Miniprotein binders against q6w4x9r395to579. Designs and how they scored, part 131

Target 1, 185 residues: q6w4x9r395to579
Amino acid sequence: GHCSLEGGSFVTTFDARPYRFHGTCTYILLQSPQLPEDGALMAVYDKSGVSHSETSLVAVVYLSRQDKIVISQDEVVTNNGEAKWLPYKTRNITVFRQTSTHLQMATSFGLELVVQLRPIFQAYVTVGPQFRGQTRGLCGNFNGDTTDDFTTSMGIAEGTASLFVDSWRAGNCPAALERETDPCS
Short names: E, the ipSAE of ESMFold2; O, the ipSAE of OpenDDE; V2, 0.75 times the mean of E and O plus 0.25 times the DockQ between their complexes.

## First folded at step 11 (miniprotein)

Design gb41 (at its last fold request DockQ between E and O 0.83; V2 from the best seeds 0.00; counts 0 for: pae E 1.9 > 1.5)
Fold by ESMFold2, fold request of step 13:
Structure gb41 (fold): chain B 185 residues (1-185), chain A 91 residues (1-91)
Amino acid sequence: as target 1 above (185 residues)
Amino acid sequence: SVLEEIAKTILEAVKDLVEAVKENDEEAIKRAIERLEEAAKRAEEAGFEKVAEGVERVIEAVRNGDEDPWIYLAVRWLEWVMEIAMRRALE
């Protein structure tokens, strides 16, 4: 299964459903019982500087009880807040420079992340077949049916990407509706 | 149904807990945790052990002072476990 974060604001789910959103937050990209030690993959979005309303991907985070690996657009890789030289290896994760413009995080548990650093910060998530039907987050549920890929954290299928995306926030950040209606936003 | 009532109580208490943590309201945190502990006991007594376990994980994340995003991940897992339990109850 393939999920991509491209062009700063575009997502294509494991079931090939494309969408675009703008929001300043950390979002849950992939949560699954197939990830060891309560692992999750998260995406960080922030203002792009082009417009007040536009945001783009600035980092991807793999978080588990053992590791917090951050790959950011400033090309720094950290684990648990400490900068690491590449290649960087744990018992089940290896992060290395794939090319001059791409980093790769390879794992023993069926998750692969490729990050394009330049010219645009982009991310490509690949999961093995054991993840079918066992994912939640911005990458969708990987069940072969694109009509329910906008299923919120409460199990409610939404017709718009904004409500779906807001349900996957992993931080104290304003909802898009609050920004649109709050005169002090 | 019993599970629907338990789930409603859990979701309301989780909502209050997350808001209390955002506001650093220690008394509201304590009240929400008490409601969650009661709901976890009801879930366990009704045979919904994974739901009760999920509630305990949310409580532990808050009590340990775990950072975001750990609290949110625990909540999302609990929601998923409750959805599975609700679907299984209809079978």
Scores: ipSAE 0.476, ipTM 0.738, lowest interface PAE 1.9, mean pLDDT 83
Fold by ESMFold2-Fast, scan of step 11:
Structure gb41 (fold): chain B 185 residues (1-185), chain A 91 residues (1-91)
Amino acid sequence: as target 1 above (185 residues)
Amino acid sequence: SVLEEIAKTILEAVKDLVEAVKENDEEAIKRAIERLEEAAKRAEEAGFEKVAEGVERVIEAVRNGDEDPWIYLAVRWLEWVMEIAMRRALE
């Protein structure tokens, strides 16, 4: 399944539900028992400085008991706070430059992340079939039904994206605002 | 039901705990942990081992002084485990 974070503030879930939000926080993208060592994928959003107080993706974080891999919009890759030259390998994870503008994080446990660095910082998450029905976070529950993609961390289906997004905050942050899903291009 | 009462107690205590951690209120943290420890005991006695385990993970993250995302991840995992237990009770 595929989940995308595009155009600064657009998200498309594993079940292909698109939505948009306005928020400044670290959010849980993907939490699953399929991820080793209590692993989780997270996304950091901050103010973009554009008209109407837009927010945008500024970093993607993979956190486990072994690793804290941060890929940021300034093209720095760190693990546990230390900058790493690419290609960078651990036991189960390899981060490398796929193209001049794209980085890839490949894993042995069925998770792949592609990050577009330029011209706009964007992320693409791919998970194997073992994750079906076993995901939680901004990328949705991967159960084949788009009507429950706004299921909060407490299992409640919400009518608005902002309440859904707020339930996945991984920090002490202000409440998110819902945005229209109208295309900008 | 017993599970519904336990879940309500856990959710309220977790909310108080997260707020106390944000405020760095040591006494409030201690009170919330005591409530969670009692709720975990009740969950274990009622046969909800995974719920008790989830509560202990939250307590451990706070006591160990884990960095912010770990506390939130532990809370989200506890919520998931409680949801599964509630769904099983409805079957």
Scores: ipSAE 0.561, ipTM 0.785, lowest interface PAE 1.6, mean pLDDT 81
Fold by OpenDDE base, fold request of step 13:
Structure gb41 (fold): chain B 185 residues (1-185), chain A 91 residues (1-91)
Amino acid sequence: as target 1 above (185 residues)
Amino acid sequence: SVLEEIAKTILEAVKDLVEAVKENDEEAIKRAIERLEEAAKRAEEAGFEKVAEGVERVIEAVRNGDEDPWIYLAVRWLEWVMEIAMRRALE
């Protein structure tokens, strides 16, 4: 399954459903029992301009009981502070520079993350087949059905992205806003 | 149903707890936790052990002073186990 966070406010789920939202919060991208140590992948969105519609991805966070990794445009921060030197390695996770503009987080448990740093901060999440039907969050449920991707954390199917996204917030924040999605984007 | 009632109680108490934590209202936090503990007990007695466990996880996150993401992650897991329980009850 491939999930992408692009263009500042665009998301494509594991089931290839595209949508757009504007929010300024931390959201759960991926929660799954397949992630060890209660792990979860989260995205941090913040204001990128004066308008409420000017929001963008500013960081990606992997958090478990064992590891905390924050990838932002300018730095990688870990449990022990900023990881100035790459590659950074833990028991199950390696963060390294893939290209001059891309970082990669590789894991032993079927999660891969590629982060584009410039010119736009974007993220690409890949999960193995063992995650099928066992994912939750903004990246969807990875069950091959696009029509149920907007299922909230409480199992309610929503027709709009805003309510779906809000259900996956990982902090106290304003309500997310929905905007029309260009299917060709 | 019994589960629906318990679930409603849990969700309301969780909402109050999260708000209390946000406001750093210690007394409100305490009250919400007490309500959740009672709800967890009811859930366990009704045979919904995973729901009870989920509630306890939320309580623990708050009591331990975990960072915000952990509290919400615990809440999301609780929501998940409740969803599963309710779905199974309808089968």
Scores: ipSAE 0.710, ipTM 0.875, lowest interface PAE 0.6, mean pLDDT 92
ESMFold2, look of step 12: ipSAE 0.381; ipTM 0.676
ESMFold2 (binder alone), look of step 12: mean pLDDT 79; pTM 0.757
OpenDDE base, look of step 12: ipSAE 0.679; ipTM 0.867
ESMFold2, fold request of step 13: ipSAE 0.374, 0.436; ipTM 0.666, 0.719
ESMFold2 (binder alone), fold request of step 13: mean pLDDT 79, 79, 79; pTM 0.758, 0.757, 0.761
OpenDDE base, fold request of step 13: ipSAE 0.678, 0.698; ipTM 0.870, 0.872

Design gb42
Fold by ESMFold2-Fast, scan of step 11:
Structure gb42 (fold): chain B 185 residues (1-185), chain A 91 residues (1-91)
Amino acid sequence: as target 1 above (185 residues)
Amino acid sequence: SVLEEIAKTILEAVKDLVEAVKENDEEAIKRAIERLEEAAKRAEEAGFEKVARAVEYVIDAVRNGDEDPWIYLLVRYLEWVMEIAMRRALE
């Protein structure tokens, strides 16, 4: 299944449900019992310099009991706070430059992440079939049904993206605002 | 049910714990942890081992002074483990 974080604030879930939000926080993007050592993928959003009214993706984080891999829009890759030169390989994870503008994090456990560095920072998450019905977070529950993709951390299906997104905050941050209709978006 | 009572206690105590950590309220943190320890023991005794373990992860992270993202990750993991236990009980 495929989940994307594009255009600064657009998300398309594993079940292909698109939504937008306006927030400044670290959010849990993907949490699953299929990830080793209580691992999770997280997305960091901050105020955008591209648009005076927008927030945008600035980093993607893979966090587990052994690893804290951060891929930043400034093209720096760290693990546990230490900068790494590419290609960077651990037992289960390899980070490498896929193209001049894209980095890839490949894993042995069925998770792949591709980040576009230029012209705008964007992320694409691919998970294997073992993750079907076994995911939580901004990327949805991957159960083949879009009607419950806004399932909060508390297990409640919400009607609005903002309440859904707020339930997946991984920090002491302000509540996300549901984006108003932009005539140009 | 026993599970519903345990789940309610855990959810309320975790909410109090997160708020206390945010406010740097040492006494409130201590009270929330004590409540979570009692709930974890009850969960273990009732056969909900994964729930008990998930609660212990949250307590350990707070006591160790771990970074905020890790604490929130463990809280969300606990919420999921609890949701799965509740859904299994209804099957």
Scores: ipSAE 0.013, ipTM 0.426, lowest interface PAE 8.4, mean pLDDT 77

Design gb43
Fold by ESMFold2-Fast, scan of step 11:
Structure gb43 (fold): chain B 185 residues (1-185), chain A 91 residues (1-91)
Amino acid sequence: as target 1 above (185 residues)
Amino acid sequence: SVLEEIAKTILEAVEDLVEAVKENDEEAIKRAIERLEEAAKRAEEAGFEKVAEAVERVIEGVRNGDEDPWIYLLVRYLEWVMEIAMRRALE
């Protein structure tokens, strides 16, 4: 399954459901018992640019009891607060430059993260079949049914969608605002 | 009904705990932890050991001074464990 974070306000879940939000917080992107050492993937959003989205993805974090790997929009990779040269390898995780504009975090446990650094910071999450029905977070539950992801593309009430996003906050942050508009191309 | 009562108590106490931690209110943190400890004991006595364990992990995270992301991750995990227990009870 594939989940994407694009343009600072767009999320496409593992069940291919698109939605939008406006928020400035760290959000739980993926939490699953299939991740070792209480692992979770998180996305950090903050305000950016006068001619762009008012909020944008600024970092992706993989957190476990052993590792805190941060990949930020300034192209710095840290683990447990220390900057790392690429390729960086741990027992189960390798972070390396896939192309001149993309970094990849490959794991031994069925999770892959690709981060686009330029022209805009974006993230793409791939999980193996063992994760089916075993995920929670902004990327959805990966159960093959999009109707329980509280997606804005279903025309649900704004309060419901913003409550969904706010339920995945990983910090004391302002409430998120729903963005229902889906501009094409 | 016992599980539903325990779940309601846990959810309310967790909300109060997160708010108390956010405001650094030591007395409110203590009261919320006491309510969670009682709820965990009731869950264990009723046979819901995984729910009790998940509650204890939240309490330990707060007592250890874990940073914000861990408290939220532990709370979301507790909610998931409770959902599974509630679904099982309905079967």
Scores: ipSAE 0.454, ipTM 0.735, lowest interface PAE 2.2, mean pLDDT 79

Design gb44
Fold by ESMFold2-Fast, scan of step 11:
Structure gb44 (fold): chain B 185 residues (1-185), chain A 91 residues (1-91)
Amino acid sequence: as target 1 above (185 residues)
Amino acid sequence: SVLEEIAKTILEAVKDLVEAVKENDEEAIKRAIERLEEAAKRAEEAGFEKVAEAVEKVIEGVRNGDEDPWIYLFVRYLEWVMEIAMRRALE
């Protein structure tokens, strides 16, 4: 299954449901029992440099008990806070330059991440069939039904993206909503 | 049911723990962990081993001085494990 993070703040889930949100935090993209060592894939969003009303992807993080691999839009790869020369290989993970504008993180456990560095930082997540029905996070539940792709961390299917996204925050950040708290003009 | 009572206790204690971590309130963190340890013991005694294990992961993440992402990751994992357990109990 394929999940994409494109154009700054657009997401397409594993079941092909598109949505957009406005938030500035680290969010859980993918949790699954198929990931070793309590692994999870996360995305870091920040305000755009041009318009503070828009958000953009600035880094993708793979976190497990062994590794904290960060791939950021400044084209730096770190693991546990230390910069790494590419290709970088561990027992189960290899990070390398796939093209002049793309990095790839390949794994032995059915997860693949490709990040586009230029002209816009974007991420593409591919998971094997063993992940079907066994994912949660911003990329959805991978059950073949788009109507429940906004399943929150509490297991509630929401009709809107903002409540869904806020439920997957992975940091001490203020909730970021599209609407103003004061509805006056 | 016993599971519903345990789940309610766990969810309330987790909410308090997350708030205490955000405020860096060591005494509130200690109190929330004590409540979670008791809830994990009750879950284990009631036969919900996966729920007890998930609660212990949340406690471990806080005690080891891990960064904020770990507590949120383990809280989401705990919620998932509890959802699975409750759903299975309804079969």
Scores: ipSAE 0.290, ipTM 0.680, lowest interface PAE 3.4, mean pLDDT 79

Design gb45
Fold by ESMFold2-Fast, scan of step 11:
Structure gb45 (fold): chain B 185 residues (1-185), chain A 91 residues (1-91)
Amino acid sequence: as target 1 above (185 residues)
Amino acid sequence: SVLEEIAKTILEAVKDLVEAVKENDEEAIKRAIERLEEAAKRAEEAGFEEVAEVVERVIEAVRNGDEDPWIYLLVRYLEWVMEIAMRRALE
């Protein structure tokens, strides 16, 4: 299946449901037991200087027990905080320049990531058939049904993207939408 | 059910833990961890070993001072294993 992060803040899920969101945080893009060493793919969004409601993708992160690979819009690739020159290869992951404007992260476990660096930073995620029905995060559940693609981290299917996106935050960030006020104590 | 009671305790304690970590409140972190330790023990005794394992991993990540994205990743995984366990219980 294929998931895309395009135009700064536009996402298309593995089941081909498109949506937009406005938020500034690190979000879980793909979490799956099919990823080795508790791996997950995450996306970092930040706001534009012009509009407080406008956000754009600024980095993609692959995080596992062994690796924290960060690919940023500034064309810097790090693993565990150290800058790496391309091609960068580990036992199961290779990061390399696919074209003058694109980087690719190829893996041995059925995950492929392509990032477009110019003219706009964008990301494209491809997963093998073993991931079907085994994914969670902004890219959706990959079950062949778009009606439940906005399933929150709590397992609730939402009709709109805002609550869905907020449930997949992976950091100490403000909510992108208004929330119900919890009772005091 | 026993699982529903355990799930409620875990979800409430995890929410408190995340907030305490965000505020760097050491006493609140300790209280949330104590609640999670007890809930993990109950989950294991009730046969929900995966839930107990993930709770312990969340506690370890907080105690080790791991980075926010890793802690949040484990919390989202915990929510997922709880959802699966509750769905299976309803079958």
Scores: ipSAE 0.287, ipTM 0.662, lowest interface PAE 3.6, mean pLDDT 78

Design gb46
Fold by ESMFold2-Fast, scan of step 11:
Structure gb46 (fold): chain B 185 residues (1-185), chain A 91 residues (1-91)
Amino acid sequence: as target 1 above (185 residues)
Amino acid sequence: SVLEEIAKTILEAVKDLVEAVKENDEEAIKRAIERLEEAAKRAEEAGFEKVAEAVERVIEAVKEGDEDPWIYLAVRYLEWVMEIAMRRALE
């Protein structure tokens, strides 16, 4: 399955449901029992240089008990807070420059991440079939049904994109709905 | 049901815990952890061992002073474990 984070603030889930992102926080993209060592993929959103009022992706984080790999829009890759020169390889994860504008994180456990650095920071998540019906987060539940892609962290299938997004916050941040009105006030 | 009572207690205590951590309110954190510890014990006694384990992971993340994402990941995992347990109970 394939999930994309494009155009600064747009997300397309594993079940191909598109929605627009609002809010400024670290959010859980993908949490699954298929990820080793309590692994999770997260996305950091902040105000963009394209528009002061717009939300854009600024970093992608893979976190596990072994690793905290951060790939940021400034083209810096760190693991556990230390900058790494590419290609960077651990036992199960390799981060390398796929092209002059793209980085790839390949894993042994069925997760692949491709990050576009230029002209706009974007991310593409690919998961193997073993993840089907076993994902949670902004990328959706990967069950082949788009009607329940806005399932919140509490299992509520009915909801707006704002409530869905807010339910996946991974830090002490303002709620997405509140952020929508603040810039206009 | 027993599971519904336990789930309600867990959800309320987790909400209070996250707010207390956000405000750095040590007394509120202590009270929320005590409620979660009691709920985990009740879940274990009722046979919901995975729920008890998930609650303990949330408590551990807070007590160890783990980075913010770990606390939130533990909470989301707990919510998922409870969702599965509730779904099983309806079978």
Scores: ipSAE 0.331, ipTM 0.678, lowest interface PAE 3.3, mean pLDDT 77

Design gb5
Fold by ESMFold2-Fast, scan of step 11:
Structure gb5 (fold): chain B 185 residues (1-185), chain A 91 residues (1-91)
Amino acid sequence: as target 1 above (185 residues)
Amino acid sequence: SVLEEIAKTILEAVKDLVEAVKENDEEAIKRAIERLEEAAKRAEEAGFEKVAEAVERVIEAVRNGDEDPWIFLLVRYLEWVMEIAMRRALE
């Protein structure tokens, strides 16, 4: 399944449900028992400091009991707080420069992350079929039914993206703002 | 049901724990942890091993002084484990 974080504030879930939000927090992007060592993907959003304040993706984090891999929009990759030269390898994870503008995190457990660094920081998550029906977070539940893609951390299906996004905050942050714009319509 | 009582206690205690961690309130953290330890014991005694394990991991992360994102990740995991346990209990 494929999940994307694009254009600063647009998300398309594994079941192809598009939505948009604005927030300044770390959010749980993907949580699954299929990830080793209690692993999870998280997405960091912060204010866009250009002309008018909007929020945008600024980092993607893979967090487990052993690793905290951060890929930042400034092209720095750290693990457990230490900067790493690419290509960077652990037992199950390799981070490398796929193109001049893209980094890739490849894993042995069916998760792949591609990060576009320029011109806009964006992320693309691919998961294998073993993750079907076993994901939670901003990328949805990957069960083939878009009506429940806004399932909150307590298992309640919400009708609005803002309530859904707020349920996946990994910090004490302001509530996200839902935009009326639909990226697929 | 027993599970619903345990779930309510865990949800209230973990909410208080999260707020206490954010406010760096050591006494409130200790009180929330005590309530979670009692709830985890009740969950284990009632046969909800995965719920008890998830609670213990939240407690360990807080006691170790782990970063907020990790603590919140474990809290969301605990909520999911409780949802699964409640769904299974309803069969």
Scores: ipSAE 0.013, ipTM 0.427, lowest interface PAE 8.0, mean pLDDT 75

Design gb6
Fold by ESMFold2-Fast, scan of step 11:
Structure gb6 (fold): chain B 185 residues (1-185), chain A 91 residues (1-91)
Amino acid sequence: as target 1 above (185 residues)
Amino acid sequence: SVLEEIAKTILEAVKDLVEAVKENDEEAIKRAIERLEEAAKRAEEAGFEKVAEAVERVIEAVRNGDEDPWIFLFVRYLEWVMEIAMRRALE
C-alpha cells in the first residue's frame, strides 16, 4: 500500500483517501506491530512561508528502540542525534540518495520511504501486504474499507480531518488550527 | 460493562498523565500512575491481559523518562489495544 505527504499539508492514506490539515507538531504517520523494536514513522509539520496559517512537512522520523533516523527538509540525515553521510546503513535500514532531489530509506521489514527534497519537501510511504489491517496513524488503517463513501471530492471532511490529525499528535503541541468558510456567503 | 468501566478509568488517567508530564508535575504524575496501575490490575483480573500490558508500557515510558514521542506512541498503542478488546467483547 502507498501513502503520500505532498504539497505541504496534503495526505493520501493507504486506502487512497485524501485530506489536508492545519497544525504544527510531530504526528504519528505509521504505527504497526509489523515494525520491529516498537518502530514507528512520524512526520513533523511547522509553519509555512509568508502565511502563518499554513503548515508544511519539515521532517520525517523513523523511531525504534535502536534508531531515531531524522530526514529533514535541510537535507540533513541524523541517527540518534548524529549527522550521517550517505549512504548510511544499519542492520535492517539503508538510507541513500536515489536521485539529486530524492532520498530513499529502504528496510528489510516491508517499509520503504522516499523523500523529495526539492522543490517541495514531500514524502512517499510504501508498505508490503503484511501491513494490511495492521496500521494506524495519519496514513490510515489500510483495511481496504469499501463501505466508505468516496464520491465526495473532499474525501475526509476538513473538520473531521482536523480532529483525526489531532488524535495523532506525538508531542506537546497546540491543537490543529480549524478553518471555517460560509458555503452560502 | 466491566471493560467499559476499566476503559473509562484508563482514558481519564492517561489524559491526566499527559497533562502532568507536560507541566513536569511530579506529584500529579505519581497520582496518574497509581490510577493506571490499579486499572491495569483490574484489567488483568478480568482477563484482559493485553490491555494490562499496554498500560504498563505507558507507565514504563514515563518512569524511564523517555522522550515525548515514546509516551505518545504507547498511549496510541494502548488506545488501539482497548479498541480491539472492546470490539471482541461485543462479539
Scores: ipSAE 0.428, ipTM 0.751, lowest interface PAE 2.5, mean pLDDT 78

Design gb7
Fold by ESMFold2-Fast, scan of step 11:
Formats: C-alpha cells, sequence, structure tokens
Structure gb7 (fold): chain B 185 residues (1-185), chain A 91 residues (1-91)
C-alpha cells in the first residue's frame, strides 16, 4: 500500500483518500504492531517560510525503542540526535541517497520511505501486505474502504480532516485548522 | 456492559493524565495514574489482558519521563486496543 505527503500539506492515505490540513505539530503518520520495537513513523509540519498561514512537511521521523531517525528538509539525517553520513546502516534499516533529490529509508520489516528533498520536501510511504488492516495514523487504516479513512485515534469516523488530524498529534500542540482550497466533499 | 464502563473510565483518566502532564501537575498526575491502575486491575479481572497491558504502558511512559511522542504513542495504542476490544464484544 502507498501513502503520500505532497505539495507541502496534502496527504493521500493507503486507501487512496486525499485530504489537506494546516497544522504545526508532530503527527503520527503510521503506527502498527507490524513495526518492530514499538516503532512508529511520524511527520513534522511547520509554517511555510514565505507564508505564515500555510504549513508544510519539514521532517519525517522513525521512532522505535532503539532508533530515532530524523530526515529533515535541510538534508540532515540524525539518529538519536547525532548526525549521520549516508549511507547509514543499522541492523534493520538503511538510509541512502537514491537520486540527487531523493533519500530512501529501506527496512527489513516491510516499510519503505522515500523523501523528495527538492523542489518541495515530500514523503512517500510503502508498506507490504502484512500491514493490511494493521495501520493507524495520518495514512489511514489500510482496510480497502475509504469511508472510514478519517477514523480518529479514538475510533470515531469523522467527516472533516481537521478533527482526524488533531487526533493524531504526537505532542502538546494547538489544534490544527483545515483551510479549504477546494469545495467540501 | 462491564467493558463499556471500564473503557469510559480509562479514556477519561487518560485525558486527565495527558492534561496533567502538560501542566506539570504532580498531584493530578498521581490521581490519574491511580485511576488507571484501578481500571487496569478491573480490565485484567474481566479477562481483557491486552487492555490492562496497554494501560500499564501509558503509566510507564509517564513515570519514565519519556519524551512527548512516547506518551502520545502509548495513548494512541491504548485507544486502538480499546476499539478492538469493544468491537469484538459487539460480535
Amino acid sequence: as target 1 above (185 residues)
Amino acid sequence: SVLEEIAKTILEAVKDLVEAVKENDEEAIKRAIERLEEAAKRAEEAGFEKVALAVERVIEAVRNGDEDPWIYLAVRYLEWVMEIAMRRALE
């Protein structure tokens, strides 16, 4: 299954539901029992440098009991707070430069992350079939049904992206606001 | 049902705990943890072992002074475990 974080603040879930939000926080992108050692993938959003009203993806974080890998838009990769030169390898994770504009994090447990560095920081998440129906977070529940993609952390299906996104905050941050750029569906 | 009462207690206590941690209110943290410990015992006695374990993980993250993401991840996992237990109880 494929999930994308594109255009600064657009998300397409594993079940192909698109949405947009405007928030500044660390959000849980993917939480799953299929990830080893209580692993989770998180996305950091902050205000755009040019516009104070818009937000964009600025970093992707993979956190587990052993690792805190941060890939940021300034092309710095850290693990547990220490900067790493690429290619960077752990037992189960390899981070390397796939192209001049893309970094890839490959894992042994069915998760792949590709980040586009330029011209806009974007992320693409691929998970194997073992993750089917076993995911929670901004990327949705991966159950083949888009009607429940906005299931909040509390198990409530919401009609708006802002309530869904706010339920996945991973820190003490203010509530996000959904700012319409297109007519409501 | 018994599970619905336990779930309500857990979710309310977790919300209180997260708020107390934000405010660095030691007494409120202690009270919320006491409520969660009692709810975990009730869940264990009722046969909901995974729920009890998930509650214990939330308490552990707070007691260890873990960074925010760990506390929030433990809370989200607990909410997920509760959702699964509630859904199965309705089947």
Scores: ipSAE 0.436, ipTM 0.738, lowest interface PAE 2.3, mean pLDDT 80

Design gb8
Fold by ESMFold2-Fast, scan of step 11:
Structure gb8 (fold): chain B 185 residues (1-185), chain A 91 residues (1-91)
Amino acid sequence: as target 1 above (185 residues)
Amino acid sequence: SVLEEIAKTILEAVKDLVEAVKENDEEAIKRAIERLEEAAKRAEEAGFEKVAYAVERVIEAVRNGDEDPWIYLAVRYLEWVMEIAMRRALE
């Protein structure tokens, strides 16, 4: 399945449901028992300015008991707080430069992340078939049904993106807002 | 059911715990942890070992002073474990 974080504030879930939100927090993007060592993928959003988005993706984090890999919009890759030269390889994870503008994190456990560094910071998540029906977070539950992609952490299907997003906060942050595209028309 | 009562207690205590951690209210944190400890004991005695384990991980993350993402990940994992246990018990 494929999940994308694009255009600063747009998300498309593993079941192909698109949505948009406005928030300044670290959010759980993907949590699954298929990830080793209590692993989770997280996305950091912050204020970006007013030209095209008021909040945007600024970093992607893979966190486990062994690793805290941070890929930031500043083109810095760290693990456990230390900057790393690419290609960077651990036992199960390799981070490398795929193109002049894209980094890739490949894993042995069926997760792949591609990050576009410029002109706009974006992320693309691919998971293998073993993750079907085994995911939770902003990327949805990967069960083939888009009507329940806004399933909160308690298993409740919500009608609004803002309530769904708030249920996946990984920090003490303000509530996310649904963003108006033309509020003065 | 026993699980339904335990789940309600856990949900209320977790909500109180997250609010107490946000406000750095040490006494409220202690009260919420005591409620979660009792709920985990009841879950274990009723045979819901994974629910008890998930609750204990939330308590441990808070007591150890783990950084924010670990506390929230533990809470989300607990909510997921409870959802699965309740679904299996009902259906």
Scores: ipSAE 0.397, ipTM 0.717, lowest interface PAE 2.6, mean pLDDT 80

Design gb9
Fold by ESMFold2-Fast, scan of step 11:
Structure gb9 (fold): chain B 185 residues (1-185), chain A 91 residues (1-91)
Amino acid sequence: as target 1 above (185 residues)
Amino acid sequence: SVLEEIAKTILEAVKDLVEAVKENDEEAIKRAIERLEEAAKRAEEAGFEKVARAVERVIEAVRNGDEDPWIYLAVRYLEWVMEIAMRRALE
């Protein structure tokens, strides 16, 4: 299955449901028992442009008990806080430059990540068939049913993307509506 | 059902725990953990082993001093395990 984070703030789930959101936080993109050592994939979003309602992807994080691999829009790759030159290899993960504009993280456990660096920072997640029905997060539940793609962390199917996204925050971040914003301020 | 009662207790205690951790309120953290430990024991006694272990993982993340995002990952996993257990109980 394929999940994409494109155009700054658009997401297409593993079940091919598109949505857009505006948030400034680290979000759980993919959590699954199929990932080794309590692994999870996360996406970091921050403000973009002059409008306080516009947000864009600024980094993708793979976190496990062994590794914290961060790929950021400034083309820096770190693991556990240390900058790495590409290609970077661990036992189960390789990060390398696929093209002049794309980085790839390949794994031995059925997860692949491709990051577009230019002209817009974007991410593409591919998971093997063993992940079907075994995923949670912004990329959806991968069960072949689009009617429940906005299932929140509490198991509630929601028609609105904002409540769905807020349920996947992985940090102490205020919701967009918790503070007044003025596009001119 | 007994599972619904346990789930309500877990959800309320987890909400209190996350808030207490954000505020670094040691006494509130202790009280929330005690409620979760009791809920985990009740879940285990009722045969909901996965729920009990998921609660223990949340407690462990807090006790180990794990920073965000580990606490949030443990909480989301617990919510998922509870959803599965509740669906099974209704089958």
Scores: ipSAE 0.413, ipTM 0.726, lowest interface PAE 2.4, mean pLDDT 79

